# Ledger of designs, part 431: VH-VL binders against q9umr5

Target 1, 268 residues: q9umr5
Amino acid sequence: SYKPVIVVHGLFDSSYSFRHLLEYINETHPGTVVTVLDLFDGRESLRPLWEQVQGFREAVVPIMAKAPQGVHLICYSQGGLVCRALLSVMDDHNVDSFISLSSPQMGQYGDTDYLKWLFPTSMRSNLYRICYSPWGQEFSICNYWHDPHHDDLYLNASSFLALINGERDHPNATVWRKNFLRVGHLVLIGGPDDGVITPWQSSFFGFYDANETVLEMEEQLVYLRDSFGLKTLLARGAIVRCPMAGISHTAWHSNRTLYETCIEPWLS
Below, E stands for the ipSAE of ESMFold2; O stands for the ipSAE of OpenDDE; V2 stands for 0.75 times the mean of E and O plus 0.25 times the DockQ between their complexes.

## First folded at step 20 (VH-VL)

Design qn4 (framework fv_nofazinlimab; at its last look DockQ between E and O 0.88; V2 from the best seeds 0.89)
Fold by OpenDDE, look of step 20:
Structure qn4 (fold): chain C 268 residues (1-268), chain A 123 residues (1-123), chain B 112 residues (1-112)
Amino acid sequence: as target 1 above (268 residues)
Amino acid sequence: QVQLVQSGAEVKKPGSSVKVSCKASGYTFSTYYISWVRQAPGQGLEYLGIIIPEYSTANYNEKFKGRVTITADKSTSTAYMELSSLRSEDTAVYYCARGSKWFDSTPYYMDVWGQGTMVTVSS
Amino acid sequence: DVVMTQSPLSLPVTLGQPASISCRSSQSLLRYTGDTYLYWFQQRPGQSPRRLIYQVSNRDSGVPDRFSGSGSGTDFTLKISRVEAEDVGVYYCMQGTRWPPTFGQGTKLEIK
């Protein structure tokens, strides 16, 4: 039998968005138990990511317990960060494939219509003033806002991304790294036509430097320091990159070609 | 020198399939996009699809409704475009073109083109 | 799909005179990253297309400086300051901002 699949949605998302994904999985892997976690939907997805991590943890624990052979995670957009954190804090998870579906794994620094809706009166260049405040960090989007021009503020004020990345020292860094390394495969999916994740390379742990030049994963300090295990995962062949052009942000979970190419191979 | 060299002209019957090859040289084949474009006689250009050879991730213009399959062989630095269920209207010159590196934001860069492959579909 | 509309479709020009081709997109070609992926291609008779301009106004290597691209949003222009005999062919604009990439109808440049 196929391992259970757990799906975690993104910002302002709901389980309905994954109806096509469910269809694809059912057709190609009949009998697969797929659970789309209906937590923190809609505006509730703006809640602090640590709160979300706790909620999702409570939901996945019983599923994992019933699946001794392991489970697969498909985590979309913001959900990919939630899942990464989840795997970092869980010392007993049994995740075989962690599929990060167009997630801002290295953070977000963009001025898209998607973000403008959330911050209609704020420019990308000024969002740090809000996000790196105590009250700003009460919003999920600010938990992974990564302003390359205000790295000091990011490192000091980010209560989520900087911690799970191990960019700021904390007492759980070693344990979190150990936990995360329990994953069988990390499947990174994203592409240049996303339109939301900025830069889109963030889905592959690439990100801006101070000059807004996008650097690859291997050039990032988190990789070089192996702060949460990326270097180790890569070395043991556990990181899979699956970039695809022509996919918009809201279509990653609803494109058959993408599913067959980037998702299906890891659902065993 | 960066070059894309395509396979020779093809004559096919309706309902059959054609597979055109595009051999790349002068650069690291696997890390750059390859696009396919066609041009019917006396007509404009139409986009077919794209692939990243390194990861074999291809995407297609939905207009072709799954009739197009794009693949790549990194060992031979060759991209392939297969078109099935051929129709008379598929008669065209088919081109491959190089895009940017996959990690860049210009997949449809198309700075280098193949010489084209004429595919004629006739009964 | 984004529709690219070129004008004129036929462009007879006297040698040494300037030429201008317009390209209009049905949607803005400004990407969320701030870049605009508008390209111009030249196709001489019996040849494959050759890229002249990328991202609105950047000339490829080997492209004469008499070619220039401009525009923003939905309106773009290719200009040839002094048309030469070798410029005969069909010119296409292409957008690479939205999937799938789409081309204009082409503008056939001929010498009067």
Scores: ipSAE 0.943, ipTM 0.963, lowest interface PAE 0.4, mean pLDDT 96
Fold by ESMFold2, look of step 20:
Structure qn4 (fold): chain C 268 residues (1-268), chain A 123 residues (1-123), chain B 112 residues (1-112)
Amino acid sequence: as target 1 above (268 residues)
Amino acid sequence: QVQLVQSGAEVKKPGSSVKVSCKASGYTFSTYYISWVRQAPGQGLEYLGIIIPEYSTANYNEKFKGRVTITADKSTSTAYMELSSLRSEDTAVYYCARGSKWFDSTPYYMDVWGQGTMVTVSS
Amino acid sequence: DVVMTQSPLSLPVTLGQPASISCRSSQSLLRYTGDTYLYWFQQRPGQSPRRLIYQVSNRDSGVPDRFSGSGSGTDFTLKISRVEAEDVGVYYCMQGTRWPPTFGQGTKLEIK
């Protein structure tokens, strides 16, 4: 009776990480078909995001075809960017709820342990030298790196985020916007105790200005220009914000209070 | 002038519930965090939980799991804390305190406190 | 939970003399953003807590300049350069870096 749920994991992640989320869904929505996509796991999550989008697209097509009434997406961390790109590039998607679980939707500008592991001599202030190069864009982390102090380099070099945000002109912008706008609801989840997403407000389409002051979604150029449909979605009442304090990055999919408050209501 | 004004003192029996109110004025209530903290007589401070009234997104200290419920009514600019299954050790002054705006990074800022509500649990 | 330990717990001070209160956390309070969410509160007898210092060293509006905060990592200090009669009360440190927020035991400042 419930729409199928498709789960897309994050960086250095795998389908096993979502076992608690699966338990919660089974308890509250018994009989729901939940598919945790087992693609680009672990180190493979570093592959270019457009490669990941293509692979996930191939996996979701048969699931969507079997569910003409629609599906839901639950997309965690880096996976939320993959899912947003899917909504733009698929002219035939039937997603009702897109649940973005602590995803860096406006990008990332913060040091992390896995970034230090991958680029050990780099810090956030100088990582633009690597990420805003053609070979740097072959790593998923760099596909959404957003240095507020080198925004011109970001706009020129980004092969992924600047495109799906409509921050750089491209021939598919109108079609991607129309496709994205077919989503039923966009559910944004995140919080100040996340510890990884920087700024954590990126999960709500907030981001730094040049002074590292966080501007809200409604203050962003991509919203004001409605470049990929964010203003239209908000005006339609289709954007749901669910910020919650006290949740760390790895706990978003394993916290029952978060699930009951922010996820459960949207799994019709 | 930013103010948080709490409901009056209560005397309760063990096993019952109490609901304390916290009425805000002088600012945009819905967009700021509200925290709840308690202080047993002669004791230190203990954190209970937090809410964003705009989104009704509450979270709780695990120590009080299943006994505390925090809610907000935007139309009256009032936050509520309900503690159930009361025990004598729940005798305390209960405070509400304002945090930052939800989109800022300082939810536990607690720059403004209510006057406190004494809850006495006795047989 | 992060344990916050204050020293001393009782602090008798002569009027006009300096006072110093130590606060130690069981783990670093440095956030991944470089901020440290360490706060100091004053509770005068019969009153609600009042914030004095936020984020280690920033005085709240209306707090006299005789109060100062310092420290980093796990070790923090509140200083009163010249104690006045109105400073009598209990002082608490609190960390907001790690969920849930936790308080020190309190330091009762008294005039000798």
Scores: ipSAE 0.842, ipTM 0.916, lowest interface PAE 0.9, mean pLDDT 93
ESMFold2 (binder alone), look of step 20: mean pLDDT 92; pTM 0.945

Design qn5 (framework fv_nofazinlimab; at its last read DockQ between E and O 0.89; V2 from the best seeds 0.90)
Fold by OpenDDE, last read:
Structure qn5 (fold): chain C 268 residues (1-268), chain A 123 residues (1-123), chain B 112 residues (1-112)
Amino acid sequence: as target 1 above (268 residues)
Amino acid sequence: QVQLVQSGAEVKKPGSSVKVSCKASGYTFSTYYISWVRQAPGQGLEYLGIIIPEYSTANYNEKFKGRVTITADKSTSTAYMELSSLRSEDTAVYYCARGSKWFDSTPYYMDVWGQGTMVTVSS
Amino acid sequence: DVVMTQSPLSLPVTLGQPASISCRSSQSLLRYTGHTYLYWFQQRPGQSPRRLIYQVSNRDSGVPDRFSGSGSGTDFTLKISRVEAEDVGVYYCMQGTRWPPTFGQGTKLEIK
C-alpha cells in the first residue's frame, strides 16, 4: 500500500486549491490516503508561522502515528516553510519524502502581483521597515522576508526563517538540525516562470547576495556551515531538484506534467 | 564553439511518429535548457517545448495536446523531440535551440540553434 | 497565449537606407522581476534563425552595430541604420516572458 500523503497549503490558499493534485494522486496511486490539512486557510494564513507550525503539528501527529511506515509531505509555497520548520521541531517525525512545491525556502524579497494588493507601494524597498519590527513578525509574510540589503536587520529580527536556517544562534539549532535530517528525501520543485517566489531560485535554496546576484545552494552560508543539514542531505543523495519552466505559481499543484515528472515518483 | 547538430530529414506517414535528435557540443549540455521550435514551409515559428537535461524536466506547449515528448541523454549530450500521431500539418522544419543555464531566469534564451530537421508527413 | 504582432510584414528597402520593424505584444512583457524578455531573430534564406537582440536592446556578439533594439511594455522596435545585402531575410520578434514563448509573424526584408 502507498504511504499516506499530507498536503500543506500556501498563503491565502485552501484545500480546494489541491483538487487537481488529489485527482492526480488518486489516478496514479489509487488507495492513497491523502489529507489536505484545512488549517490557517485564507486570511488566517497570515498568522505567525510558528503558530501555524504548532497547529499543523497537532494535525499531523495523529496521522504519523497511524502510519508507522512513514508519510509523504507535499507542502506548497508558504507551506513549504511551515513543513521544514515542522520537521525541525519534531524529533519523532517519520517523513519519507518532503516535497517542497515552489516554496521560498531561502526567503522572499521582491515585488509581486500576488502581494501588491497588500502593499500598494514598493514592498521590495520598504517592507524591511515593517517586517523587521516586533509587530511585523506577527505576520507570516514577514517571517520569511529576507532583505539582502538589510542583513543585520534580518538576522536580528527574523523570528522564523533565520532560526530554522540556523543563521542566528539559538539553543535548539543542533536538535532542529538532527530532527530535520530524519527526512528521507527532500524534493525541491520550482521554476523561473513562477511569478511569485522571488527570486524563484529560493525554491532551491538559492538567494540574493548583497548585490542581488542569485547564488546557488552550495554557495549559501547555511549550506557551507550545514547549519540545518543541507550539506549533509546533499552528500547522502537525499536532495532532489526538479526545476521546470513554464509553470506559474498557482499551477504547481494543478499541472499534470509537473505532477508526473516531479511529484509522482516520490509517492511510492 | 557551441554547436547543435540535428538528425537528418524524415519522411513519415500520417499517424506515425517521428523522433528528431539534437546533439550538443562545446558546452556543458546538462545544465542548459533545450527548446524545440518548428516552422512550416513558408510560415512562422512555433514553440513546441523545453527540457532541462540535468533533471529531465520537460514542459510542452499545450497546443500539441500531449503529442510531443522531449527527452535528453546526458551521456551523449543529445536532446530528442518525438512527435506522435503525425498529421500533414506537422510538416515543418524542426529546430532545437539552447536556452540559458537552468538556474538562470532566461530559459528561452535561444542563443544557439540547430541546423533544423525537415519532417515531411505525407500519405 | 501572448500574441506578437509585427509590422510591416513585407519590407522592401533600398541598399544603404534605414529600416524599422515594429513588434507589439498583446500583454506587457515586463516580468515581475523587472526584466523584459523580448528577442529579435534573423532568418536568412535557407538558414536557421539567428538571434540578433536579447532582452529588448542587447546585441549578440558578432551582430553589427547597425542593428538596434528598443521598446518597453508592449511596443518594441528593431532598427537597421543602413541596410546591407546580407540583411535580406525574415525577422522575428519573440517574447519569452510568458509561457509559452510566442513569435511574431515575421517581417520579410528585401532589397528593392
Scores: ipSAE 0.950, ipTM 0.967, lowest interface PAE 0.4, mean pLDDT 96
Fold by ESMFold2, last read:
Structure qn5 (fold): chain C 268 residues (1-268), chain A 123 residues (1-123), chain B 112 residues (1-112)
Amino acid sequence: as target 1 above (268 residues)
Amino acid sequence: QVQLVQSGAEVKKPGSSVKVSCKASGYTFSTYYISWVRQAPGQGLEYLGIIIPEYSTANYNEKFKGRVTITADKSTSTAYMELSSLRSEDTAVYYCARGSKWFDSTPYYMDVWGQGTMVTVSS
Amino acid sequence: DVVMTQSPLSLPVTLGQPASISCRSSQSLLRYTGHTYLYWFQQRPGQSPRRLIYQVSNRDSGVPDRFSGSGSGTDFTLKISRVEAEDVGVYYCMQGTRWPPTFGQGTKLEIK
């Protein structure tokens, strides 16, 4: 029948947030085994992303082992970065569709209520002082903070995003690229009315240049150098873009039109 | 010269459906948003929905959920809006309008409008 | 939905005199990126709407410089410094900051 679906949540999230998505899957793909991983819930989602990747890896291994025909990943917000790292570090993953649901794939450079709660005296222009320190890198938000005005600090201090993007030399880069390229499809979902991901085009591997002009995926160095396989995936026809206007950040997993258009076709 | 040319006026009975076309020329149709807006006689403007033709990703104002379908045909550079279960209150001029490129942040830019299509619903 | 309220709804003006149209939103139109997506459209009798002003104050190409837009937050204004006969029609404000886009009721501008 249908391949199992594994759901990875975002910052300050829980499995209940996906109740509508579960209903949609049950209606269109009855009998599908859907697992919403209940690890690193709430405040635990602030733990370093490499800790989260390790924990999620341990949880997905038995699910993948029971499904030799493959599984699908639906990964929301911060969870999409966890999932991309999983695809890189797992020699043995069998993921067919990786569905990235409004995830900050090229990083985040925006003031959010969560950021104000954690760092009340900071703004996006000065948060690099905190995030690009060893102490700051102990917070998940800082693991994908990407200040376009302090690229040298980002490249030297990032313990997560610069590594999984292949922007800093590391001994595992070749193996991670090989593993990532085993995915069947990368489905990118996002839109201009999101309100949290900044720039929202980060969900499509777009990002700011030094003048805060948004460059598309195909204009990014990580694409042009094919540092982790984006150019290869696009040439293979394995990247699916599904942008949709009119969806706020908390509504991506609870909008039926979005599900039917962007998610349902990839849950074979 | 960027243009949007719509199909001709229609008279419909309550309970039926109407499909309005919007043919684009003078630009790369597939990469720009198309919005649909209507205007009842003597009244203001009401937003119906939007599409990105390249990806066929449409979204709708909740007021019309279940009755409006927006589609696009890239091969003919034509967008369509279909309204079903027509009521007399649906009598209006229906417009298509172009937004920004999908990758920009201004989907509701509406810099170019079609000439409008009058749809009259009467028994 | 964000409610857009225009004032006045009817605006008779003598040729050559200034005109001012107010538009108020039920919520701030300031986006998290610092942009404000407020637009002004003109609809001449028997014609489709035409965009005049985008993002509060930017005049579209081909729009005379006698048209200007201003405002912030929830309060916005369209001004015509010297009304000409061709300016007759209905003017709409629209917000594009929050889904779905919504329009004001319209302001009918007529020459006395």
Scores: ipSAE 0.865, ipTM 0.925, lowest interface PAE 0.7, mean pLDDT 93
ESMFold2, look of step 20: ipSAE 0.845; ipTM 0.919
ESMFold2 (binder alone), look of step 20: mean pLDDT 92; pTM 0.940
OpenDDE, look of step 20: ipSAE 0.925; ipTM 0.954
ESMFold2, look of step 21: ipSAE 0.830; ipTM 0.914
ESMFold2 (binder alone), look of step 21: mean pLDDT 92; pTM 0.943
OpenDDE, look of step 21: ipSAE 0.939; ipTM 0.962
ESMFold2, look of step 22: ipSAE 0.843; ipTM 0.918
ESMFold2 (binder alone), look of step 22: mean pLDDT 92; pTM 0.941
OpenDDE, look of step 22: ipSAE 0.943; ipTM 0.963
ESMFold2, fold request of step 23: ipSAE 0.845, 0.848, 0.855; ipTM 0.917, 0.919, 0.920
ESMFold2 (binder alone), fold request of step 23: mean pLDDT 93, 92, 93; pTM 0.952, 0.941, 0.950
OpenDDE, fold request of step 23: ipSAE 0.949, 0.949, 0.947; ipTM 0.967, 0.967, 0.966
ESMFold2, last read: ipSAE 0.855, 0.857; ipTM 0.921, 0.921
ESMFold2 (binder alone), last read: mean pLDDT 92, 92, 93; pTM 0.942, 0.941, 0.950
OpenDDE, last read: ipSAE 0.947, 0.948; ipTM 0.966, 0.967

Design qn6 (framework fv_nofazinlimab; at its last look DockQ between E and O 0.89; V2 from the best seeds 0.88)
Fold by OpenDDE, look of step 20:
Structure qn6 (fold): chain C 268 residues (1-268), chain A 123 residues (1-123), chain B 112 residues (1-112)
Amino acid sequence: as target 1 above (268 residues)
Amino acid sequence: QVQLVQSGAEVKKPGSSVKVSCKASGYTFSTYYISWVRQAPGQGLEYLGIIIPEYSTANYNEKFKGRVTITADKSTSTAYMELSSLRSEDTAVYYCARGSKWFDSTPYAMDVWGQGTMVTVSS
Amino acid sequence: DVVMTQSPLSLPVTLGQPASISCRSSQSLLRYTGNTYLYWFQQRPGQSPRRLIYQVSNRDSGVPDRFSGSGSGTDFTLKISRVEAEDVGVYYCMQGTRWPPTFGQGTKLEIK
């Protein structure tokens, strides 16, 4: 039998968004038990990511317990960060494939319509004033806001991304790394036509330097220091990169070509 | 020098399939997108699809989905475009073109083009 | 899909005179990252397309400086300051901002 699949949605998302994905999985892997976690939907997805991690943890623990052979995670957009954190805090997870579906794994620093409606009076360059405040960190989007021009503020104020990345020292860094390394495969999916994830390379742990030049994963400090296990995972062949052009952000879970190419191979 | 060399002209019957090759040289083949574009006689340019050879991830213009398959062989630095269920309206010159690097902001640079492959579909 | 509309479709020009081709897009070609991916291609008779301009106004290597691109948003222009005999062919604008890439109808430049 196929391993169960757990799906974690993104910002302002719901289970309905994954109806096509469910169809694809059912068609190609009949009998697969797919659970789209209906937690923190809609506006609730703005809650702090650590709160979300706790909620999702409570939901996945029973599923994992019933699946001794392991489970697969498909985590979309913001959900990809939730899942990475989840795998970092769980010392007994049994995740075979962690599929990060167009997630801002290295953070977000974009000026998109997706952010504009949330911060209508703030420019991309000024969101650090909000996001790196105590009250700003009460919003999920600020938990992974990564301003390359204010690295000091990011490192000191980010209560989520900087921690799970091991960019700021904390007492759980070693344990979280160990836990995360339990994953069988890390499948990174994203592409240049996303239109939301900024830069899109963030889905592959690429990100801006201080000059807003996008650097690859292997150039990032988190990789070079192996702060949460990326270097180790790559060395063991556990990281899969699956970039695809022509996919908009809201279509990653609803594109058959993408599914067959980047998702399906990792559901067996 | 960056160069794309395509396979020779093809004559096909309706309902058959054609596979055109595009051999790249002068650059790191695997790290650049390859796009396919066609041009019917006396007509404009139409985009077919794209692939990044390093990861063998291809995407297609919806108009051609189900009929077009784009692949790449890194060992030979060759990209392929296969079009099935050929129709008379598929008669065109088919071009491959080099795109941007896979990690760049956009994949659709098309800075170098192949010489084109004429595909004629006739009964 | 983004519709690219060129004008004129036929452009007869006297040698040495300037030429101008307009390209309009049905949607803004400004990407969310701040770049505009508008390209100009030249296709001489019997040849493959050749890229002349990338990202609105940047000339490729080997392209004469008599070619220039300009524009923003939805309106773009290719200008030839002084047309030469070798400039005969069809010119296409293309957008690469949104999937799928789409081309204009082409402008056929001929010598009067």
Scores: ipSAE 0.935, ipTM 0.959, lowest interface PAE 0.5, mean pLDDT 96
Fold by ESMFold2, look of step 20:
Order: sequence, then C-alpha cells, then structure tokens
Structure qn6 (fold): chain C 268 residues (1-268), chain A 123 residues (1-123), chain B 112 residues (1-112)
Amino acid sequence: as target 1 above (268 residues)
Amino acid sequence: QVQLVQSGAEVKKPGSSVKVSCKASGYTFSTYYISWVRQAPGQGLEYLGIIIPEYSTANYNEKFKGRVTITADKSTSTAYMELSSLRSEDTAVYYCARGSKWFDSTPYAMDVWGQGTMVTVSS
Amino acid sequence: DVVMTQSPLSLPVTLGQPASISCRSSQSLLRYTGNTYLYWFQQRPGQSPRRLIYQVSNRDSGVPDRFSGSGSGTDFTLKISRVEAEDVGVYYCMQGTRWPPTFGQGTKLEIK
C-alpha cells in the first residue's frame, strides 16, 4: 500500500549506513519496499557525477516501472545532487516525494575533514584552481564545488552543478526543467550543526554571496529566474522545508526524531 | 519590546507531568528558535532542548531520556515544554529563551529569557 | 558533551577594582566556518540570566563597556575593568558550537 522508497547514498558511503533508516520505515510503514542502491560506493563515489547519474538511472528504471502509482526518493548528501539530476534527465520518472537529506544543493565551499583528506595541502580559497580545470571536473566533489569569489570560472568550468541549476546555457535546459517539475514534493532537510555542508543553508538552496553572506533560496538568481523550477514549485506548495538543530552530518539517517518529523509524513 | 512571559509556579507529585508555557510578544514568533533551560535550586544551568515553531522541529538533550516534549502554537505565539515521569530531582526553575531566526547560524544565542517557572516535585 | 570549566568559582572583589573570569572548554570551540560560539551570561540574585557577550568578544546592546570578552580555541576570559555594586551575581560561560549547548559551573562575584 505504501509507495516503494529508493535510497541514494553520499560520498564515501554505502548501503549499510542506512540500516537505521530502514528499521524506522519498516516499523512505521510495514510492507514498504525499500531499495538502497549499492552503486558507486566508497571510492567509486568520487567518479564524475554524470557517470553516477547514468548508473543510478539504469538501476531505478525497473523499480519505477514496477510501481506505476509512483516512488519516493531519499537522497543523502552528495546523493541529493545525483537525485536532482536524475529527476531532470528522466522523461519518465514517477517520483512523488524527493527527500533531500542535508545535500549541497547550491554547492559546497568549505574546508571540512573529508576535503582535507582529498586535498590535504589546499585551502578552500585555492581549490578553484584544481576544481575549475578539466582534470578537476573528473572528480565528484569538484562537480559541485561553488567558489563565490570566482563566479565566472564556476559558470564556465562546472560540468554538473551550473548545468542542473540552469546557470549556464545548454540545449536541454527546457526539457530538464519540465522533467524536474513533475515531482510531487521536494522535501529539504538540513541544519546548522551539520558540520560538513558549507554553508549548511545549501541544503535549502541558500548560498554565499561575494562577501560570504548567506542569501536565502528566494534571493538566488536561479530562483528569481526560475531556471530549473524552484519558483514554480514553491508557488505550487510543493517545497517542504524541515530544518532541525542538533544533528551532525552522519546522523541524518540514524536519528529517530528527524525521521518522524521530516521523513515519515512524506512516505505515503 | 521583545518579551517572553512564562506560566506560573507548579507543585507536582512524583510520576506526574508538568507543562510550562512561554508566550512571546514583540517579534515574529514563528521564525525564531526557542530553547528551554532549567536551574535546580542553588545550582547551575542545564540545557533541555530547542524548537523552530514555524516547522515544529524540536530536538532534545539525551540526558532527559525521552521525558521532555517541546511544542509550539503559532496562533497564540506560545511555546510549551512538557516533562513527564517527574522525580524530586526535577525540582527547578524552568526558563525559555529566544535564539536566532532559523536560517541564521546561531540557534543557541539565547538573547532574551523568560522570567522562569518554578516547578516543585514533592510528595 | 563539551565540558566547560570556569575559574575561579568564587570571586570576591574590592569595589572599583578589576575582575577576571576564566572559561576553558574540553574541545576547541572554533567551527569550520571560522566562528566561535562562546557566550557569557550574568545572573543577578533572583533574576533570569542575561546575555552579556556573544561570539567571544561582542558586547550586547546596553551592556556597559567595562565588560569585555576575549580568547580563542579552548581558552576564554571575561573581564570587568572596574567592578560596581550592580555587578554582583553569578557569571556563566556557554558554548553553542557543538550540540548540545553546555554551560560552565558559574563564578559567583561578590564585593569584599
């Protein structure tokens, strides 16, 4: 009776990380078919995001075909960007709820432990030299690196984020917007104690201006121009915001209170 | 002026529950964090939990082992804290305090405090 | 949880003289964004806490300029340049960098 749920993991992640989320769904919505996609796990999560989108598309097609009434997506961290791209490139998706768990939807500009692991000698102010090169764009983190101090380079070099945001002209922009707008609800989850997503408001389509002041979604050009459908979704009442204090990045899928408040109501 | 006004003192039996109210005025209630903090007689301050009234998204200090519930009523600009299974060590003054707007990064700023509500748990 | 340790716990001061309160955290309070969410509160006898200092060194409106905050990392200080009678009370540091927020045990300031 419940729609199937498809789970997409984040950077350096695997299906095991979602064991508690699976328990919560089973307890509250018995009989729900939940598939945690076990693709591009571990180091494979560094592959270009367009490669990941292609692979995840192949995996979700049969699941969606078996569920004509629709499916839900729960997409964590980097996985939320994969899922948003998936909704844009699939003419035939039947996603009702797209649940974005602390995903860097407007990009990342932060010195975090995992960035220091990947680029131990580079500071965030210098990563644009690496990420906005053809070589850098072969790594997933650079696909959504968003340096607010080098906007021209971002707009020119980003092979993923600038395209799915409609920030750079491309021939598929109208079709991608149409496809994305078929989603029933966009559920945005995140909070100030995340510790990884920088700024954490990226999970709500907020981001830095040139002075590193965070502007809300409604102040962003991509919203104002409705470049991929955010303004349309908000006007339709399809955007649900569910911010919660006190949750670290690795705890979003293992916190019972977060699940009951922000996730469960959207798993019809 | 920004004010938080709390409900009056309560005397409760062990094992019962108490619900303290915190009525806000002078600002847009729904978009600001509300925290709850308590102070046992002659003791320091202890953090209980927090809520964003607009979204009803509450979180709690694990030390209270599922006994605390924080809610908000946007229509009356009032936050509530309910503590169940009361014990004598729950005797304290309970405060509500205002944080930042939810989109800002300072939920625990606590710039405005209520006057406090004394809760006494005694047989 | 981050443990906040204040010293001294009792601080008798001669009226008109300076006072200094130390606060140490068990972990760095520097957030990855460069912010440090360390706060100072004053609680006068019989009153609710009042915030004096936010983010280490910023004085709230209406707080006299004789109050100042400083520090970084794990070590923080509240100073009163000239203690007045109205300064009697308990002073708490609090960290808001890591969930859950935690308070120091308090420093009772009293006039000799």
Scores: ipSAE 0.811, ipTM 0.912, lowest interface PAE 1.1, mean pLDDT 92
ESMFold2 (binder alone), look of step 20: mean pLDDT 92; pTM 0.942

